# VHH binders against EARP-interacting protein 1 (eipr-1): the designs that were tried, part 22

Target 1, 362 residues: EARP-interacting protein 1 (eipr-1), of Caenorhabditis elegans (q9u1q0)
Amino acid sequence: MSECLMFGMDCEARCMTSMTADEENICFLVGTNNIKNDKNQVNKLFMDPEASRLMSKTFRHPAGEVRAIAAHPTKSTILATCTADFSSLGGTHSITIWNIEEDKRTLETVSRLPTEQVMSCLEWEPNSMKCAAMTPFRPEIQLLNMENGPEIVQNLKIPLENEEDEMFSATWSPHHDGNMLGVTGGRTAWCIDCRTDNEYLKIRDAHIHRTISMDFNPNLQHVIATCGDDGYVRIWDTRSTSSALTSLHPHAHWVWSVRFHPVHDQLLLTGGSDASVVLSCAQSVSSEQQIEFRDDEEEEEDDDLVEKLQDGQLERIDEHEDSVYACAWSSADPWTFASLSYDGRMIVSNVSRKHKYALMQL
Short names: E, the ipSAE of ESMFold2; O, the ipSAE of OpenDDE; V2, 0.75 times the mean of E and O plus 0.25 times the DockQ between their complexes.

## First folded at step 12 (VHH; framework vhh_etentamig_d1)

Design z4 (from y2 with F109W; at its last look DockQ between E and O 0.17; V2 from the best seeds 0.00; counts 0 for: pae E 7.3 > 2, placed apart)
Fold by OpenDDE, look of step 12:
Formats: sequence, structure tokens, C-alpha cells
Structure z4 (fold): chain B 362 residues (1-362), chain A 122 residues (1-122)
Amino acid sequence: as target 1 above (362 residues)
Amino acid sequence: EVQLLESGGGLVQPGGSLRLSCAASGFTVSSYGMSWVRQAPGKGPEWVSGISGSGGSTYYADSVKGRFTISRDNSKNTLYLQMNSLRAEDTAVYYCAKGLRDDFLRGYWDYRGQGTLVTVSS
């Protein structure tokens, strides 16, 4: 059983991100989404290495609900949120960059971009000052320059199949020098080249129902994973998308998040509306596919048959009591991951020693 | 400016009926997916019902299916929720939300009203 640490927030939450700027400490940022505007917060959760305890620092988020959260790639004190404020009869929305002062109980506004509609996805490109912002309500992705405050520099039109289709996610490729964006909407997944606005890839009907999230294999440029409301995770070869390379069914309901392990691309982390987090193995389509060189020769009975991990479920976290909205691998420790459920429960887990060992021997 | 104003809430006995209204301004309700959501004391928000913009398809949570009916009057730019066979567990603040069909389930609504209280009690 994977060691799990739990922290319960007092408010509902739907968005979480790893603090990429902190490479030494396991740290995550969580934004709350409470109907009471003034109660919303950003929580910095970090593991005390000495006590094996999950600690939290809470900061008031004065701009209302946190709908999305992104950490600055290199500055541990800077974060950005998509905000929704319903303190008035109407509502105000924004993308806001914040400064974290550890000694203060409130975030400080650095810069703010008012938006017409609420943004539900904010992804900071790890090697630049670019962000991708997405709203479910418009068939477009906004690219922002965050260097001097949020500034829209490009609008990517997404050709949704149906007018009623929703946008669900945007994810940067770790490949292509920050110029490739994965997008999901309706039942479709796209890879879009931001330089040309061209569709590099389109997978229609990637799922039987909605395609909710996607991720890029960190080691294989032509491999992506999608998840959706059909409970499936599908891994695709972008060179041929007529069919998935493999399909996993890790959840009994909707899968809302899929994340490749940052190093061991045979591992996938998923969270879903069934309140579960699943660590799956897709060894058969990973970069570590052992070419069984049948060297016919020496039957040396070396008993150390490193049991190759099989495709399928490796681990399941069932300690959540509500839908899991977010999962993330730690930037500081590749064997640590976090999950967030709607009720504000955060769980930090480790890959089991068994599986870690199996992977390291591969 | 986009505004949503809920009305029609009140005290009702179990088995009773209420009709909630949501008057929208600043946008056309028929052009967007709309939803009703509710929040009971001590609980998180729950999606109740939705109606699509283009086709007028209606959707219901299992908890209210067969009892509640969502509709809209385009001429009045108003969203409605007819609630029949009300139960104690239906007690909540009901909110009208602007969003597409399933957006609320993800918390993606961009606008919502201030809510109207529905209390079902004997």
C-alpha cells in the first residue's frame, strides 16, 4: 500500500498545481472554489521531510473563486489564478498574477487581466513566460505573455465538431520548444502548433463520451494520452490515430485527469469522478519497451527474472470521498504525487517500493 | 452587464410544488447552456438541471429526474425550474447559472445569481 498523507481543507477545491520552481521540497498549490467569495484561498501544501507530515500555509485569495491555478516555472513566490468573483449581482473574471508573502495571510496582486468569461484552465509553459488559458464557453485558447502582466498575444481557434461542444483542457507539450499545445473539446483531442495555428493532430471521437484531458509522453514525441467520460484512458500514436495504441479502463466513471510520469513514461496517473486515483502501467507503449532480443543462446537460469510490469492498474488510492478533480506529480520527487477531491481533501502519495523497484530495474 | 436574478423560492410542505424563475439580462438565455444548481446547508453545490442553448435539450440529476422540469421563455429571457413532489432533501439555495450543458459539474459556470432559498418542511 502506498503511503498516503492527507490534508483536509475547509472549502471546496478543483484546481491544483505542483510548484515547479521548488525542486527541493515537495510542494503543491491548491485553489479553493467556495460559493462564498470571501472565503476563497490558495493553500500551499508542503511535506515536512523530517516529520513525514503534510503542512499547509493558507493565503486569502481576494479575487473570489479560484477556477484555475498555475505556478511560475522559476519563481516560487509567484503564481497565477483564473478568478471568478460573484460578490456583485454580476460577476467579474480575471487572470491574476499574485505574489506570495509567506508572512502575510493574503496574496498580493501583481497584475490583473480582466476577462469577459471565466477561465477554467491555466497552463504555464515551463520554459517561458507563456501561458495558455481556456474557457469552456468559447472555442478558442488564449495565449498570454506573462512577463509584464497577463497579456493576450494570440487566440487559437479550435474547430469544435459541434456548436454545443465544450472546451475542457489545454496542455503544453514538453516537446517542440514550447510551440505545441494539446487541446480537448467535445469528444476530440487536438495538437495545435501555436506558431502556425495549424492542427498538427486531430483525434475525433477519442472517447465515446467527452474527452476531458490529455497529456504528452515525456520521452516519446509521438505519444499522447487522453481520458474521458467513458472511463477510459487511451494512448495514441500521433503518426496514426485511426486507433489507439492501447486502452486502459482504470475508473468506473469519468476520468478527469491524466498525467504521464515525468521520467518513467510507462506510468500514468489518473483521477476521476469515482473518487479514485489510479496509477496505471502502460509498459507496452512506453519508451522502455524491451526489445526482447531473443538471443537464443545461453539458457543461463538467471533467476533474477526482473518481473516486467504488466499493462494495467498498479495502484489505487481510494481514500477520497468525492470526485477527484486534479492530480499532479511532484516536481521535487518523481515518486510522489498529489490528488485533490472536490471536498477539499488533498492526498499526497508515493509510488510503492515494489513498483519503484520494478521500474528501476527495467 | 450580465445578471441573473432568481426568484420563486419559499417554504413548502413535502409533496408540494414550487416554480423558480431566473431573469437574465446582458445576454440571451437561448444562446447558451443554462443550469440550475443547489446548495444545501453543510454541503457543496449540486447540479440539478440543465438546458442547452441551441436544441433546448434538457438534462436532470438523478435525484430530481421525473420531479423537476427545466424550461425557458425566450421572449422573457427567463429560465424556469418547475419543482414537483418536493422532498425535505430538496431544501437548498437554488442558483441559476450561465454555462454549457455539463460545465457546472466541473465548476465552469461564468455567471450565477444570488440564489433563492427553497425550504421543504412539514
Scores: ipSAE 0.738, ipTM 0.887, lowest interface PAE 0.9, mean pLDDT 93
Fold by ESMFold2, look of step 12:
Structure z4 (fold): chain B 362 residues (1-362), chain A 122 residues (1-122)
Amino acid sequence: as target 1 above (362 residues)
Amino acid sequence: EVQLLESGGGLVQPGGSLRLSCAASGFTVSSYGMSWVRQAPGKGPEWVSGISGSGGSTYYADSVKGRFTISRDNSKNTLYLQMNSLRAEDTAVYYCAKGLRDDFLRGYWDYRGQGTLVTVSS
């Protein structure tokens, strides 16, 4: 009996993040892309712990559209957005740090960096005041220090293979002390050490036309996942990039988001333009593969109680009616995840009990 | 570099017609949804119409539905807006706008041209 909770916004949305500063409560932030400039908002979606109910608070975003959203790593009242404000001719773009004003139901400016182009990616490094920002149209990542407001401190140049290629995503590695960034653009994924000029590892032609997103395995520092417009999710060893370790095909259309489970790295969460969310298993290339070496017959006495997970689709959520642009695991509960579709539908779901038990027994 | 150049604006009487054009370059135009956005003096921008990369899907704001027609000619890299039955409230600077690739058509845009002025007055 899988269960999910749904919340529908009356406006378009493409960006979502978990509230990483709150490890006690299930909470997600969603930003809107409403063409009516004064109707844009950030929704705080959270669970009532006693009632298991999804609740929403809406906060006015007074700087127009939310093109990217990032949660402060240690303060649950602070967030940042990439803004596009078209209240005047020519528009105004920024990266803005906000304080959540609970009583007024609005966001109040803490600090702002004007930008000449709208940024569409904003990723806060979880253990520092470092943030990565990018626009799809320039082959570069801007590294920001967020401590005294958003300030550009470094520009990483990305060697795109073709002049028409676009940048899609950036993701911080959990393994490199906040110094490695995973980046996707064109058909390629890069792992870039932010401390070094021009030093990078790349996986060329990871997907047919577009490598849209990537994530790092939380337990294996040289393993990443990519997703793209071919409906595939591919797992790679960055030390041997000539072919994928494995390929999964969870979607019939573009895959916009791929996320490893933060602990059980055999689990991958994906969302795509086929309006589905898929929980996939890559057991064969996970850190748990070493446990599967069982030449001691004493452990076979427990095999009847352990369901062994196999590579492929575990669960599928078909409750969305539009492209799923974002998926995230909860920072507070390891078995809860959320998904967001363009029409503003947010779904909060749990890993089924069958699969939860199989994972906890491994 | 992306370039969008609007033309075809001017002074027209109420009930008249104009056709706006947008010459696009610096990207594979047929791969992108395109839109028209307008801004009247003293007002915020208003999305007017959008069209898919192939031209198979078209979308209109309620304020212009039935009067305006969006189209594109991918062989000429040109976007059009046919405006019929013009009213004083249609007076604005009209911009064409480029979205992301084929999936992001619906009311989203990153690049705009310099615009072309349409004035509807008797």
Scores: ipSAE 0.032, ipTM 0.459, lowest interface PAE 7.3, mean pLDDT 83
ESMFold2 (binder alone), look of step 12: mean pLDDT 80; pTM 0.828

Design z5 (from y2 with S31R; at its last look DockQ between E and O 0.32; V2 from the best seeds 0.00; counts 0 for: pae E 7.0 > 2)
Fold by OpenDDE, look of step 12:
Structure z5 (fold): chain B 362 residues (1-362), chain A 122 residues (1-122)
Amino acid sequence: as target 1 above (362 residues)
Amino acid sequence: EVQLLESGGGLVQPGGSLRLSCAASGFTVSRYGMSWVRQAPGKGPEWVSGISGSGGSTYYADSVKGRFTISRDNSKNTLYLQMNSLRAEDTAVYYCAKGLRDDFLRGYFDYRGQGTLVTVSS
């Protein structure tokens, strides 16, 4: 059984990110999404290495609901949020960059970009000052330069199949020097080259229902994963998308998040509306696919047959009591991951020793 | 500018009825899915009911099914929630929002009102 630590926040929450700038400490940022504006906050959750306990530092978020949250790639004191403030008629929305004042327990506004519509996705490119922002209601992705405050530098048009289709996610490819975005909308997944504004890849009907999220294999440039409302995770070869390489069914309901392990690309983390978090193995389509050279030589019964991980579910976290909105691997420890459910419960889990050992022997 | 204005809330006894209204401006409600959401004291937001843009489909949370009715008057650009057989647990601030249940579940309504308080008490 994987060791799980739990922390319950006082407010509902739907967005979480790993603090990539802190490589020493297991640390996550969570934004709350309460309808009462004044109750919203950003929580910095971190593991106390000595006590094996989750600790929290809470910061008031004065700009209302946190709809998305992104950590600065290199500065641990900087974060950005997509905000929704309904204290006034019609509401106000923004992308805001904050400075974390830990001693004061406050977020200080560094810069703010008002937006016409609520943004539901904010992804910071790991190697630059570039962000991708998305709203469900517009068939476009906004690229922002964050260096001197959020500034829209490009609008990427997404050719949705239907006018009624909504946008669901944007994620940066780790392979294309910050120039490739994975985008999901309707039932479709795209890879868009930001330099040319061209569609690099289109997977129509990636899922039977809505395609909600996607991720890039960190080791294989031509491999992506998608998840959706049909409960499936599908892994694709971008070179041939007529069919998925493999399909996993880790959830009984909607899958809202899929994340490749940052190093061991045979592992996928998923969260869904069935209140579960699942660690799945896709060894057959991973970079570690061992070419079984059946050398015909003698079956020496060497007992040390390292049990190869099989495709499918490895672990399930069932301790959530509500829909899981976010999952993330720790930037500090590749064997640690976090999940967030709507009720504000955060669970930090470790890959089991059994599976860790199996992976390390591969 | 898009605005939603809720009204009709108040104090009512258990078993009583209320009708909430949501006047929309800046957009046509008949073109979009609309929802009612509520938040009870000490609880998180709860999706209550939704109506499709076409008006052809209505949706209800299990907690209110059979008791609440969502409707729309296109001529008035107004959304309604008829609440019958009210219970103490229905006590909440009720909000009108642009979007359907899925939008709520995914954590995004683009627009909502300030809410109207419904108190069910003996």
Scores: ipSAE 0.362, ipTM 0.741, lowest interface PAE 2.0, mean pLDDT 92
Fold by ESMFold2, look of step 12:
Structure z5 (fold): chain B 362 residues (1-362), chain A 122 residues (1-122)
Amino acid sequence: as target 1 above (362 residues)
Amino acid sequence: EVQLLESGGGLVQPGGSLRLSCAASGFTVSRYGMSWVRQAPGKGPEWVSGISGSGGSTYYADSVKGRFTISRDNSKNTLYLQMNSLRAEDTAVYYCAKGLRDDFLRGYFDYRGQGTLVTVSS
């Protein structure tokens, strides 16, 4: 029995984020990317606590398509988008900080940084005003200070092996005091220290053609997950990158997003072009790998009855009908997650009670 | 420098056919999906069709499905749109667009040419 709630936007969408500043309410932001310039919106999707239903507030996005969306880490009324406005030939692009005007159902411009290229990644470091932005078309990451509007403060060059390779994602490490960025491009994943120009760790050939996304294990500072166009999710130790710690094959098509659970690092959430969302277990390489032998125990029979999770697929959401480009855990409830498909369908789901209790060992 | 040059537009009667071409240069054309976008006078742009870098996958807006055929010739760096059973509502400036590699075309495109006008009227 899968418990999920669905909301359909009548518009294409590709990017989603949780409202990181709101730890009390389940809430997500979704941006649309329709070529009809006056049709694009940011939708604030939230749970009605009284009715246990998924609700939406729609805010017009006057700067065209939303190519990336990021929530302000401490202010729930501020968000940023990477914009693409095709009302003129060649398009006009920006990184724009908006204030949410709930009463008017509008986004009011706080500040705007024009960009020459389409930016498709915007990642706000959760404990600072630092933000990473990138375009698929340039081998570089722009580091931004968002304090007084978006300001480029550093440009990190990415040593792509082939000039035609594309950049796919950037993700902040939770372990390095906001100084380490995970980046994917071509077939490679990098962990880059933003304080230096040349110090990086890389995992070459992580996937067959494209390493599309990555995430950092929240509890093990040298463990990351990658996903790619081969349908695999691979888990790596960054100190020994010649082979993966384990490989999971949750999808029959490209995997667009991989996210560790923010607490229980054996759980991985993925979404792919096979229109599925998969909750996978990587118990064997998690922070909770085994029960240690104890010399003060007289019996262990009751502990043998606890159902431990095994590596592999735990849950599968097949209610999407298009590529799932984004998935995210809730900032307010660690057992709630969301997924977004290109046709504008959003699904909010819960980890099943069986698996939740196995992880809590209650 | 990425360049996209559309051609093949003109005046055609309802029910007629027309073939558009897009000559592309300044990038490795075969590695990228390509699409056609159209803009009718006084209206916003509308995505029409897309094709993968290899040409193995094609995609169409519901408004043109069954009437239009997208194709490409990677040896000539050229994208085509065969338009059959044309209707008055197909009147627009047609643009070709470069996308990201392969399946990224759906929803994303960069670099548009100056377009070619198609007018469907009697």
Scores: ipSAE 0.036, ipTM 0.492, lowest interface PAE 7.0, mean pLDDT 83
ESMFold2 (binder alone), look of step 12: mean pLDDT 81; pTM 0.831

Design z6 (from y1 with S31K F109Y; at its last look DockQ between E and O 0.25; V2 from the best seeds 0.00; counts 0 for: pae E 8.4 > 2)
Fold by ESMFold2, look of step 12:
Structure z6 (fold): chain B 362 residues (1-362), chain A 122 residues (1-122)
Amino acid sequence: as target 1 above (362 residues)
Amino acid sequence: EVQLLESGGGLVQPGGSLRLSCAASGFTVSKYGMSWVRQAPGKGPEWVSGISGSGGSTYYADSVKGRFTISRDNSKNTLYLQMNSLRAEDTAVYYCAKGSRDDFLKGYYDYRGQGTLVTVSS
């Protein structure tokens, strides 16, 4: 099995993000969602590379459950959460920007936007102060300007096929100058240009009942991946949506998260309710796929020292004992990734040396 | 719009019984996990009971197991909590909560009603 390091929290958790502003250190943020208000926390998980040890620092989250978490794109002391505080009748909900107080082990409020419903998706556009928020139970995305605190600047309505369908995820495209949002709901994935209220592209029936998450290929602007309740991961060309480019079946149960590697787009990271994390290869539909000419075949290469990767499962991590709700690649080390299961187990893993070297040689 | 309306609370003697109702609109109750959550005065919320959407499997907190029964009436789109052998410790505001499909124990508790007060007097 892959080399991995584990940390267990004494609290249920569903959301995790890498600390994108810290490009020097492997660091992840995990938020808890225990129904007891005084038990919730944000954990900063980080590695000492020389000691090969996973370390943690716990910060109290005084606003109840953490339903979503996002790292500030340029300031490593600032984060945002979607909060659900049930200490009063009826509960209260917000999107809150926090400053990390290292010495007090708490989060100090910078600014707060009360919300009518708890938001359970919060995605900060990596190159701006734009943020997308949503709740599963309303067919809308709230676009926020985070510059002077969270401020709703636009409400995108999503044309769900059925009124009872749920919204699942939102993801910013790296290809459209921070103007394209990928959204999943019901059985469908959308690519929505936020500058135009009525322009969108959709992939219907991407999964059998639920299209739970999606991600954009970092190198191919028309390629996306989706995952869903059928255990499949499907890769699509948005210019020809009648069928998937390829389908992978890494999980025996719901797939909650799918992420392309940020550089090597043949790699896909997934986590599911079968308590597994899978690293898959989609070489055949990646930017690394080459078309050889006759004259290129005359230039012989010595490829027998390094095996080429094939489509399919590369690695499986079975060290979780509960549903894996979140997975993320590290912002600081391209070969490190993390996964989080509901019971509060966090695992930090590395791409195996064999596969790392195969990718670096191609 | 998703709406949940709890009713049926009131004053009850210890050892008595009460049935709570949750009328739902804007979604089909039988397709989602549903839960009852309670909050005693000055305390944090406590999950009480849940029912799965697709299979109708029922689950209970240890503090109420054997005394409370969760059920639903699909024809009325209504969730119920039958509470028997009530104790002073059961005094709380009871909330009905909608979860996600088929994953109510691990899902979202994003929609709650205003609650209904149950008071068990000594």
Scores: ipSAE 0.015, ipTM 0.460, lowest interface PAE 8.4, mean pLDDT 83
Fold by OpenDDE, look of step 12:
Structure z6 (fold): chain B 362 residues (1-362), chain A 122 residues (1-122)
Amino acid sequence: as target 1 above (362 residues)
Amino acid sequence: EVQLLESGGGLVQPGGSLRLSCAASGFTVSKYGMSWVRQAPGKGPEWVSGISGSGGSTYYADSVKGRFTISRDNSKNTLYLQMNSLRAEDTAVYYCAKGSRDDFLKGYYDYRGQGTLVTVSS
């Protein structure tokens, strides 16, 4: 059984990110989206290594609801949020960069970009000052330079299949030097080259229903995963997308998040509307599988049949009581991951020793 | 400026009916997905119903399916929610939101009203 730590926030929350700048401590940022505008906050959750306890530092978020949150890649005191303020009859929206004042327990506004529409996705490119922002209401992705404040530098037009289709996610590829963006909308997944605005990949009807999220395999440049309302996770070879390489069915309802393990690409983390988090194995389409095929041609040595992990569910977390909106691997510890449910429950879990051992023997 | 103004809430007995209205200004409702969401005391927001921008598709939460009907009048730029066979569990503040069902489920709506209270009690 995987060790699980839980923290309950007093407010609803839908967005979470790992603090990539802190490589020593397991830290996550959570943004709340309570209807009561003035109660919204950003929570920094971190594991106390000495006490094996999940600790929280709360910061008031004066700009209203947090619809998306992104951590600065290299500065642990800087974060950005997509905001929605409904304190008036109308609403105001923004992308805001904040400085965390830990001693004061406040967020200080560094810079703000008003936006016409609410942004629901904010993804910071890990190796640059570039962000991708997405709104469901427009078939476009905004690329922002965050160096001197949020500045729109490019609008990527997304050719949605239907006018009624919505945008759901944007994710940076860890490959292509920060120039490739994965996008989901309607039932379709795209890979778009930001330099040319060209569609590199299009997977129509990736799912029977909506395609909600996608991620890139960290080790294989031609492999992506998608998830959707049909409860499936599908892994694709971008070189041939007529059919998925493999399909997993980890959830009984909508899958809202899929994340490859940052190192062991046979592992996938998913969260869904069934209030579950699932750790799945896709060994058959992982980089480890490909390496074994190459090595077996050379050394006939003794088949110490290291029991290879089989494709399918490895672990399930059922401790959430509401829909899981976000999952993330820790930047500090590759065997630790977090999940967030709508009710504000955060769970930090570890990959079981059993599975860790199995993977390390591969 | 975008505004959404809900009305039609009130006290109703179980089994009764209410019709909520949402008057929209600053945008054309027929061009966007619209939703109703409700929040009961002590609970988080619950998506209730949605209508697509084209108006060709309507969606309902399982909890209200068969009882509630979402519609819009383009000429009046108004969204409606007909609520029939009301139950105690339907007691909530009802909000009109600019955004489709899917957008709302993820909290993607960009505008919402101040809400109207619906109380179902004997």
Scores: ipSAE 0.400, ipTM 0.736, lowest interface PAE 1.9, mean pLDDT 91
ESMFold2 (binder alone), look of step 12: mean pLDDT 81; pTM 0.837

